# Ledger of designs, part 5: VHH binders against F-box protein At1g48060

Target 1, 365 residues: F-box protein At1g48060, of Arabidopsis thaliana (Mouse-ear cress) (q9lnf6)
Amino acid sequence: MKPQEEEEKNENMARKRSKSSSSLSIPLDIATDIFLRLPAKSVVRFSCVAKHWSSITTAPYFTNSFETRPNLLFFFKEADRFFVVTVPKPNRRPNESVSHTSSQILDSYQTPYPKHSCFTIKTESVHGLICFQRGTKPIVWNPTMRKFKPLRKPDKSWESLTVFLGYDPLERTHKVVAMPCDKASDECRILTLGSADQESWRTVKTNYKHHPSRGNRKNNYGPCRCINGVLYYLAEIDRHRLIGKFAFLGHSNVKNSLPMWVLEGEKKGEWSTYNFLPLSHYDRRLEFHFKLIGITNDGELIYVPNTVFKTFEVIYIDPIRKTFSLVKYEGVADKGFRQRNGLGEDKPLRGIQYSPNHVETLLSL

## First folded at step 5 (VHH)

Design C05 (from Q1a with Y103T; framework vhh_gefurulimab)
Fold by ESMFold2-Fast, scan of step 5:
Structure C05 (fold): chain B 365 residues (1-365), chain A 121 residues (1-121)
Amino acid sequence: as target 1 above (365 residues)
Amino acid sequence: EVQLVESGGGLVKPGGSLRLSCAASGFTFDDYAAAWFRQAPGKEREFVSAIYSGGSTYYADSVKGRFTISRDNAKNSLYLQMNSLRAEDTAVYYCAADYWGETDSSEYDYWGQGTLVTVSS
């Protein structure tokens, strides 16, 4: 056994070293304020310059305080490769009701495609993270950090499952929700994503037995949405589909305004109906070549091409201000993009999935 | 060519400690999850520990609290610090890497040749 006197001396030395390290944090606190104002790529780059700076970017205060403006993220598979592209949402809206602009991409990369993976076509980005599955294992993905974290199987007896990602604003943690989809069930498995060495699934029961629904491919929006700590998802009870609390858009009609149902003031449960002009008002061909993929946090509708050939254009419509913006993203799907990425020149890009409200996060997985 | 090379195996007494290293080359190591698996004589390969590209760690229940996995991306290296070793820890230890990570050995595409750890008096 070591004497108590030596143990006390060692503890005092450790405290002295910690205090010395902490006294150097005054310059680090100034650097933290600067880093919170930089783009994520710049923060990552500068954190590699000095070990003390990487201490800032991994600190909970910094990671919890770091927030960026939402961008449009899209990704697709070609052969054994997975391609990821991030483009900015337009910064300024012209005073004119119609605008045509161009923009540069923010980020582009490719990775190996996981075997037996099943990306959810309808999954939204949630506070910077995206969740998908490989077989019956959920995988959490940070597109900004280009990092993946596979999770334990929620239940070894489930032959198939669906996974949803949500964010708990009270605990300030991401929650992963898994449900079986091979039979109607009232059991869910929930896992809180955190810094613990082990993550455990806990069981929660729903008030009814149901099947979660993957949604309709043609609508190209997520089967779920997380708003202020509430997860909304498509479900089936006795083969009847439930739409949940999403914005509702009526059928395309060339002569009429389309109704839109929007929930306003969620805590109060306020609902309102808006009518807006169809795409044919701007160009009669648009409604046959573009599809709605979602709504921005600012209340704009996002339309993307049904097929992406050699150009990539996105339409943003503000139904309240009655503005139309068509943005061409330079360097996407063109000859240079295809050559750099080993893609064929005369074939459309296939199986593109979109995350319309993606924010950057430095959260470690 | 992707290559993983383990080192640090050897003979150690029960209760002893050992540190395994794995040197990676031929790929962008910091983008990959890396794991340690082991195979005892006459048994199937089993999961020991993993560290994801983002730094999160995961351990098998049998080694939790005794083993510590870590990585040094600047050196393209993976480590396993093994403390309080038991006779049941005797096995060939393998370093593995996969872009997506996994606890099931069948999902890892890149493997080292293994290093033998023998725990005996």
Scores: ipSAE 0.098, ipTM 0.575, lowest interface PAE 5.7, mean pLDDT 71

Design C06 (from Q1a with S53R; framework vhh_gefurulimab)
Fold by ESMFold2-Fast, scan of step 5:
Structure C06 (fold): chain B 365 residues (1-365), chain A 121 residues (1-121)
Amino acid sequence: as target 1 above (365 residues)
Amino acid sequence: EVQLVESGGGLVKPGGSLRLSCAASGFTFDDYAAAWFRQAPGKEREFVSAIYRGGSTYYADSVKGRFTISRDNAKNSLYLQMNSLRAEDTAVYYCAADYWGEYDSSEYDYWGQGTLVTVSS
């Protein structure tokens, strides 16, 4: 027997035990619950600390359960840079106007100038992703992860197309729907994100030959919305307009009213028409300075400035309760904001595009 | 100062294999999507494969199951592993990069000079 050999064996066993105890100090379910309550930036940071924690943040349960409150997202270009800003919708009393001070989530991407083609937002943010097109090519964008994923052309013979982004709550997958828009068609292409290592378009027939309508409207943001796995959009059939199962916001020849058509019964195709007061009811100057960009998930109309120079204000109107609220976002577009981000002080922000109801997602593209 | 430099091309018999490499310099490669294109004598340039910032891969139907695209951001490098080569794979192979990750060749921001692959018996 040698005391030295016995001591070495005991030390090796103790070291193994100490390491195992340290790695098991936080139960997986408790760690998961903690991470689900953290902001996306904190989750990303903590996932870099240990492989064990990274296994939590990449698990399907976590990525499917991770949800932030919906925010207003807007983005714009200045010279060679692409700026993305998100602002929260603050809690407030009916008809209360508030000033909101928060740490702004601002991201900046470097883009070459000029680009050959432009992109246009055709859909709202859908479970944290935004789909647009550059030329005839669909691109899926994750603003939270700073990832862009271009897709194959849906059909090589289509000279003009439109794309929509939807979410399938049963499969928990995003789907991209493409349709030709240069002629009436009964044919769609659908692609499921992440379905294979090489994503492919499949053909689906519609019941009618139709044209998707353009989203290029002065006071309307986008012609489409995805709700509970159903895609709603504006279309036309044989020169006759068909409103896809969609809340339609538009102009009326009746002075001092804005018509809104709301789908009440899915199977019946029943629409309710609501007339509500324009911005001029609250202050006649507002219609010159603000534009309608969409509706929140809780049914409020969102109006944003036509031009953003020194201040950033957003108007929220509940058309049913007839309530008005003006929210001032402190530190957005002001001198301090511009200096921190290398922006000029003598000109308005240009080419601003907006996406309502944006949530953060950690989904890898 | 932005450069993409291809290497690994050469003469190989049908059924053989080659690995192409592309070395990127003068920009932050890991922020860009990268792709391989090829052009056979007397033919138009065609897409071969692409890999995006998130790791998603795409392949032309003619090479699917035979070619594998990969990247090493730490080495600023893009690779194309070509297996079961055929005479119709003979072409000059080009490395390309684009910030947006555009799929079609006409819209890529940066291009290499190309490397020749000849498949002949």
Scores: ipSAE 0.000, ipTM 0.254, lowest interface PAE 14.6, mean pLDDT 69

Design C07 (from Q1 with G101S S105G; framework vhh_gefurulimab)
Fold by ESMFold2-Fast, scan of step 5:
Structure C07 (fold): chain B 365 residues (1-365), chain A 121 residues (1-121)
Amino acid sequence: as target 1 above (365 residues)
Amino acid sequence: EVQLVESGGGLVKPGGSLRLSCAASGFTFDDYAAAWFRQAPGKEREFVSAISSGGSTTYADSVKGRFTISRDNAKNSLYLQMNSLRAEDTAVYYCAADYWSEYDGSEYDYWGQGTLVTVSS
């Protein structure tokens, strides 16, 4: 069945259930419309209050229709706790070349994190999900639903691997791609996340033997992006740089072979260093206090402080419109934040990882 | 102190049944995936069955249809119902728990001491 046909069917079911419920005095279709307009944290909280409302928020129609604009997500570990914060991106105003604003956080929570467990390599945020690695085991994370889902190892014989997360816009499914990185290979494993009883890895082959470039334990897994159902990643053949391309477009029954597009080195490719205005163009002090962490889906550069102590400020720069926005996020890293979260006031927050293009999703893992 | 304590092992004849229990303490069991592993004499430890925090289950091919894994979060307990036991099921059975792991693997953070199951006529 096509995604739109399934969505229409699920919407009809939700409406039918609404007409049968009298316990909440609010019809299901009206409640659905209200929920789609609420922040995700409110939707999650309300879904825990009544069985009727939980049936709305878990329905495929609702989860597929629930959209938020991209936010900045950041997280860090301290002892046996995992701390997560989501802050909104500022609204663009076309006629403003420079702005300084304050903003409230969207969500903040902490969850248990086993003292001896760590996953330091992560994918970019893709349609609301992030994928980590623990050794050779992928772990999918939904920050909005506050749930982790470990996946089975993609291959028992691989000593090391790299994991990518992508989204298929035609099937409306997330796909996890794993490749060996200890040797050149034309083999990869793909797993489609779904609401099915069990998920399994399938084998596909690339047209070239290669190995993907690994992120070397930094805030990003390396230059990897999923755009409109196509995964782009850095890879190497015979020590030469190349860009691999995997398309997620099409049905799950496509042949066990994916074309890989190889780009030649810098001299033959149309790939050049992206030249943008340095932070010193706006203020000479900023280059020493802020670092670039990524680019938004809107083409804005995001800079965060090198040190997060008692304040949290983020810089957003549009290199085309030549706009500069500095946003101070209230209630982040300050005394109130630290007291609320059982954190000491004597040291900066450490090991902070960022996801610049995070959207909220109610997808059940 | 984090602990997993198995019980229910013993001697049983081929075709018989046993129910293993694992009592968890010192952590929020509800948030953890849990699994059963076994180790037969002279062999490597092997995966038997796992259950996620959400209740999804998986089984090794050798035990599918014969063993059933379950959990009772109110009692902080994990169970393995073993039916139609065979001589090759003879092993020390271990329960394991991990915040991140749903499936098999040596990466489980917490392990019990094991309980011996002997299937012999």
Scores: ipSAE 0.005, ipTM 0.280, lowest interface PAE 10.1, mean pLDDT 71

Design D01 (from E6c with Y101W; framework vhh_8cml_1)
Fold by ESMFold2-Fast, scan of step 5:
Structure D01 (fold): chain B 365 residues (1-365), chain A 122 residues (1-122)
Amino acid sequence: as target 1 above (365 residues)
Amino acid sequence: EVQLVESGGGLVQPGGSLRLSCAASGFTFSDYAMGWFRQAPGQEREFVAAISSSGSTIYYSDSAKGRFTISRDNAKNTVYLQMNSLKPEDTGVYFCAAQEWVTIEGSTYDYWGQGTQVTVSS
């Protein structure tokens, strides 16, 4: 290429990035949650978010009291059986900097794993429901009622798609959103859950053609969150990463004016960074044995074991209050648990998936 | 201080037998799975056999099945490998290793011995 053409292309890219990054403001609490859920190679692009850590962790979404307190839900498959366990969050005392406690489980059950199902990705727990995806077919799960509801395919022509689950607080309904993810598109499908109403996929267009990101089995994260009737999700336009949003408020199921924002830091030194205390600050063994899975609604970082063999311990860290809690959940993964559940005694539990902010619901699917 | 000490290696003719022992100290032996691995000159370390803490689960490599027997004595803090019908390709340094659960994956083992030499030659 000629030097003038190279310069012109570079200027156009810089202008495009500047316009994209200035066109939308995203709540810092959402940005922090997304930052912590991203693969390592994406962390550099969100370095600027870390400079606002104190503001993010004091955000209302993390400090507000909910009518029903969220619990940690985890589940796994062994052979043809599906195992589900619910454990409470620790009763954290004010001004306690380091604690080692034990806690009892709230609930544990097993069911036959749904035949021919391969749940490779899942959404966040949203008002007591979780949505799985089997190929291009969404499956809604109610852990409390112990029921799965397969939904119709959102679009017969889509070879690959991403599914999101949201809740409309004004209509008091769950919304399932599907988008193609193998190519840029401005089209999505939306379905409102309700056994008394017509459950059908309707088409909505976004303002831009884009690629939503798929959930990653490696980090147990979905690519989105639903907060106060707004769904936030990670996506791409022209290789630039952005956060898309849908509002489920009132009479409007989805806003068709979907603003999108590009989250890119190009070079170190252009953005301030925040360094978190490593787990080795508390105990050197922890940095090899635990992994980060997300943030609780109280703004605590939640870590689970890399391998669950004969004990199950969870670490909760409040980065602002600088508190550390290691909670051992009694009766999980031990000999008694394995014997009651027909599990072998000699191998770790495999393929465990976690939902850190799960509440119970009696909603019929 | 954790220590694993192998013994029982030596020179043997093809078709012969050897019994390897690994004496463990410095940890609660009955809580750990034990494995045997070997390394031939110029090759990577390979899995041979493993036994769970209780002794109820045992794994063998394809080359060891029908010829080798792994066993343990938790009262003596010792794991054994009885090797029968030895072949020249069994030549190598044999290592014992320990970790909390039984597995064939060497990279997951926490503690390793220094090894004992086994040579199968006429």
Scores: ipSAE 0.000, ipTM 0.423, lowest interface PAE 11.3, mean pLDDT 70

Design D02 (from E6c with T57R; framework vhh_8cml_1)
Fold by ESMFold2-Fast, scan of step 5:
Structure D02 (fold): chain B 365 residues (1-365), chain A 122 residues (1-122)
Amino acid sequence: as target 1 above (365 residues)
Amino acid sequence: EVQLVESGGGLVQPGGSLRLSCAASGFTFSDYAMGWFRQAPGQEREFVAAISSSGSRIYYSDSAKGRFTISRDNAKNTVYLQMNSLKPEDTGVYFCAAQEYVTIEGSTYDYWGQGTQVTVSS
């Protein structure tokens, strides 16, 4: 750094402080109230305008008070570009048997695709953040703030591992959990985002040596979910299957039924198997055109098209209330969407990944 | 060969009623969802109503809700649209269409009729 550059930098900071202190400012509590009423994209845009606004939107009291309704998030890669789309979960009237086209508010962006495989292994969306895995390195993603944060390797000796993301509601912090997956272990590494310990990995011992359950050939160890600060996942102990406190949707050995394991009760983590009628019960051919991607926080099943070409329709089913809704999201995958995003019109969107319960967060990574 | 033949269109006063019918042949009607779409002069074709193959799932556009009723008779291979409280804005050519599953997206429908004219004027 040259002395001249230091003088220019100090002059620039003094100028910014002078402008801030000489202007008539809105009181902090009034500004905070205004910002809490704005959409996340507006808050992000305004926080870029002035240092004072940024100090409000990054403060813990503001980020902890900022709430959004859970949305359906999906993202995909096309060539070297990364596309992210958020669509709202529709508010439906009780006993509504009819669905219709409605104008949906879309929030979408595109960035250069950072790495080929970094999005192939991911956690559920947890309080607005998603964690990817690149080999043995976790990468935390904030879709709202459009930021990625690579983390240090949890353990240098682990050749393969699985990563989970959780949220501690008492500390109001995200925790990244890493476990080895090549052998049974009683060790895990935990890192608290934004901690006073500057995000160092610490060792925690589990009560039993266990192995995260194998999902498929690409080391996908199946789904996990964080509920009220408890991380739920499938694991194997001593060659025996451990089925934790988890809601599971799978294929049935019984024709025309879909077994669903639902966590029931607030004590002891009791669950039951729910025999859900297949999608063909609602319309004979739907199962050939739609696939299940998850469950909303309200207990609705979410189905998306097997092929997303020029339209994007989503099916929401409440298996308890026996309601069925078909929602068309206008401005998604259509000619206008493709044209403004530099996408060709000749082929379906490929490699789409979904997060059914995504909330917006202003947390800095 | 697949055929869809609409009937029941005509000229009616505002506040009036019409019942449209669509007779289907050349496919297994009870395996297909049926939809009604309309097109006003100089406008794009828009969704009006749809009914699943069994009749258990029904969809209406916002403009049709509370005024129009879609129904089907699988024994007669016919889908119906009962239109009440008609408005000048309802004027257009009404088409019936068939698709393997119920949907509100016209571009996904496999088979289309030639249409029947509905005119609402004073």
Scores: ipSAE 0.005, ipTM 0.484, lowest interface PAE 10.0, mean pLDDT 70

Design D03 (from E6c with T57R Y101W; framework vhh_8cml_1)
Fold by ESMFold2-Fast, scan of step 5:
Structure D03 (fold): chain B 365 residues (1-365), chain A 122 residues (1-122)
Amino acid sequence: as target 1 above (365 residues)
Amino acid sequence: EVQLVESGGGLVQPGGSLRLSCAASGFTFSDYAMGWFRQAPGQEREFVAAISSSGSRIYYSDSAKGRFTISRDNAKNTVYLQMNSLKPEDTGVYFCAAQEWVTIEGSTYDYWGQGTQVTVSS
């Protein structure tokens, strides 16, 4: 569907909810407790039944208390359609084997691809939201609510910029930070999502002029990471010096190690290098078929196929606990998936993008 | 010529054990991952267990985990499946298969054995 048709459908659904008149008389506190324990999709569906249930799911208490486990999110474009798939991380029972494999039926949706949206540069998923960049215009996306919110340009004079997405756990608000990339600068623009008064860009001056690093689509790492209200990003003060704080991953077949750089001394800016084994250590052929896309919030490395044709498998590695899991997911890229979504069966899925730490949020944009 | 030959199947009571073997020839066994698949009457062929070329990575289906153990002996060109606590639902023809990389997806396997019958019944 086109965006206009989708908006008309949403408004029609709202009118249906208003006129449906639920006869169910469940106390609000009991309903709230039930909804906090349901999957996000179930909450959204049930909120359409009665006005008082919708009042629960939009209340700040509920939206701030609603919690889901991190999932792998992937999305791709085919013709003028945009496809989104949420892949749950498998649960292992206590005393299970070091390596295991399982099949899971997955849910997906499609929506019209936004005009002139490239989705090439994106932030990491931050408390359920992802921020894309369309030229100099940021676009915030809520995959759970299936909503895109274009933001105004941070600065009309900037020829290019980079965008970061952060979350303030004390205020429970998302903040979008924009910095120019065409020259070294000590200025940034910040916008707090939510109230109309806070959705205007405000100017903040940094202590020194610098160039922020841009996201790399090939690696799917994005330009920054937000941890406990602190935004970590790569920056350059001069052409040959890198100043910033982030976890980096590298591939090295020298001495059979994969280096990972982790910040251990925040006050001193200290980095530690952790070595763990490459995929070829587990099986020589895996490196030809899988690529690293990131690290989960619980410290697992996630590898996805280089090519997704009719099967979808994901590798999860915990380098500290030394666990290896190869998981096959049913209902993704297979014949049933393609038929349900009007996709052809003769070509691999192309232009796939991934987010390894996506949690579901009911936050309105 | 590539050949995979399964053995060790048979009739066993519920709760019993069987050890399946698959002898491989005609290819460099130590360069191939090996898998076990089964097919019950009226059902599609399903994944049971797989082991990487070196033996360092092992995968089990949900029905096999905790009860079955896959292993290999590269010197003997043989892969094994030790099956414990067998249930009537484990009845089927068990096939071994070879593939250059370890995977649970049967359609990607290059070579298949003829299968060995496992029947769990009283």
Scores: ipSAE 0.000, ipTM 0.308, lowest interface PAE 13.7, mean pLDDT 70

Design D08 (from Q1b with G56S Y57R; framework vhh_6qgx_2)
Fold by ESMFold2-Fast, scan of step 5:
Structure D08 (fold): chain B 365 residues (1-365), chain A 122 residues (1-122)
Amino acid sequence: as target 1 above (365 residues)
Amino acid sequence: QVQLVESGGGLVQAGGSLRLSCAASGFTFDDYAMAWFRRAPGKEREFVAAISSSGSRTFYTDSVKGRFTISRDHAKNTVSLQMNSLRPEDTAVYYCAADYWGEYDSSEYDYWGQGTRVTVSA
């Protein structure tokens, strides 16, 4: 750092303080209402200019009341860099099958990808946050705020573990669940995100000895989902060795207790199966190029490309109306996108992960 | 039983016009994209044109673009191909095909007609 560069930084700080003080002319309640109606990117930008406004955007009321429409978030690794893109879902639904072009990108950025980091479970965004790990350390990521929070190691003796992210709607808190994945266990470690003084791992017992099931033989774990405070994932019970058993974990009113249920067979229990037509029913060619990643809040199936070349297209299917919508997102994967991001012009983008119902959050990590 | 029956083929001189028709039965016509393919003697099947299930979108191979027009009639369960400015290279057996959302070039359509022959004389 040179003295001249330090002086320039001090001048910029003084200018920011002067700009911040001018915003005190706006009443707090009116400013709060305005910010609740702005896109997350705009709120972040304004909070960086006015410290008075930052006090609003970090307040629990604001962070809990800030609502955004679910968007499509996708990210991928290339040359030890992490690329993140957020695009909106189409606003208008066709009465017939149509092709649409959307040029709107909500956010796009890149960051260094930490070495030895991995997403062990293909978990969707959970109330605006995504969890992954670096070795045995869990990391919580806020894509909207562009911040990562490494957590303490859940257990000093575990050489291999997996992490899940859930949201407790009663306490309005995110919970990170860690457990060993190399052997069957009835112990989990749980950490509730929040005040640093309360962020500690606690031991919780499950009702069965189990370990997370691998989605395939390449050490890729199957999908994980959190719905109304219940964490759903595939698990193996040591005695049975049955692939495809579905287990779910709930929140508990008793400290150090985590209820778990294991579904016994495909045709037993309270599970309602939603029958929908496979993509091959619409077009057999699409099955080789697209994969199902989820369902929208409006009940539409979302299919995304397995590999992205020079165009990025997403398929939305309404299974009730039997309508097919093909949306092309301009500015994604094209020459301009690649040049801005230092990507090879003819290199296909692979290993893309998608969050179909990503909700933006201003939660401070 | 699904059936696609083509008609309208024949002999025409270069520069002339023909209209092919395909009558569909045995499936929910309005749910299917419809296409025309052709096969010249000694060649592989080639995509010619396609129309979406709604009729709002059309697709053409470059060699026929601006000369051929595909259309459909939901009331009659028919798809038609209007061929103008015909060339000797357009000589082929023309096949009607139906596919669920098959709006792009593909050899793997769900249902196929038996074909109708078009011969364009020099």
Scores: ipSAE 0.000, ipTM 0.101, lowest interface PAE 21.3, mean pLDDT 69

Design D12 (from Q1b with G56S E103R; framework vhh_6qgx_2)
Fold by ESMFold2-Fast, scan of step 5:
Structure D12 (fold): chain B 365 residues (1-365), chain A 122 residues (1-122)
Amino acid sequence: as target 1 above (365 residues)
Amino acid sequence: QVQLVESGGGLVQAGGSLRLSCAASGFTFDDYAMAWFRRAPGKEREFVAAISSSGSYTFYTDSVKGRFTISRDHAKNTVSLQMNSLRPEDTAVYYCAADYWGRYDSSEYDYWGQGTRVTVSA
């Protein structure tokens, strides 16, 4: 064979092998398994780069199977920007007290501040979503996907209401529950979050007329928690303080009636969601600098600084194991963070809010 | 210079008592939480007792609760550990420690003493 023809034939073979390699796709099952083990940020990045990978990451099986460790979510506003930070909980042995600086630089992102939003009242993070309330309109937020979804008003006649967010593990859907809070009522509105842009509120009745407790600016949370398809929330019936229980399991099969469990306390309260020692039992100086923002699913107390200026530190306390962990994180509030984001070095961060037990979700809003 | 100097260790029979003292110098004593840790041969250092900077709050490991009492004297810059009903398992080197932030049950304390030996005979 002529050297030129042999060279051309070898080039064609290389091209065929190159095309074979470019047509080579990781099998769907293996790709899905790999993606379920990646951090959500990596999955989102791959989804944005390759159309083929996006089909995997948006599939119901993948989105319903995607799990991350619960982390602390930290967010704030500065001028026209909205900043979001995910704070990982440090790995430590049970019964071990630790004080250290995290070796990981915290990742953050910024978006334009949502128009007409106050974000002063919000739910706990539930399966990766948080629900804000603007007057009587709920706004669902996915921090991982960086999306906000305003919902329709639950009831046009209600002047004030409380919104709760829960997750139905059987249907693998989020449920938004709205109740009037200015008058005792047995009516609530429920919306199942779906792939459709226009979700419908359905009306259901509770077993008792009651006053649900509303979230406030100081704690930035509604007093509620969703566990295994059951929503627990603080309420008042006939001036008795109670915990309302709203079961999402089987909810789709009930018609105009919701099973609701209430824990009756005597007039001065017989309930406690958490048994713990306040931070002042450890040291009064810590109480001056830190505030309690919540409890992890494992029963650890999370304390954050009253002000975030040049450093960001988090305290984790296990009251049963009597462990104390002080963790310093880099990549937020520090000089590098401020310079990268055009923030002044002489002012504390403003409008700070926190959400404990946040897991990442790829759910499309 | 920061110094923590322990004293009061020694040999005692089971059921006996000892009082350990720690003299602090070179830092603002009233701003620091104080603690006692111990280490038996071949074992890791373990928490025994702590007292907050104000002296209002005290913390104990379960094995010594009701037997040991921690106290502090702001005028003398001292921390004391009164050990009653001593057991052979209490045999260890006892260390005085100071922590600015008042960390509870933390092995990461700012300042440490050299330790004082306590031996409890059976």
Scores: ipSAE 0.000, ipTM 0.121, lowest interface PAE 18.8, mean pLDDT 68

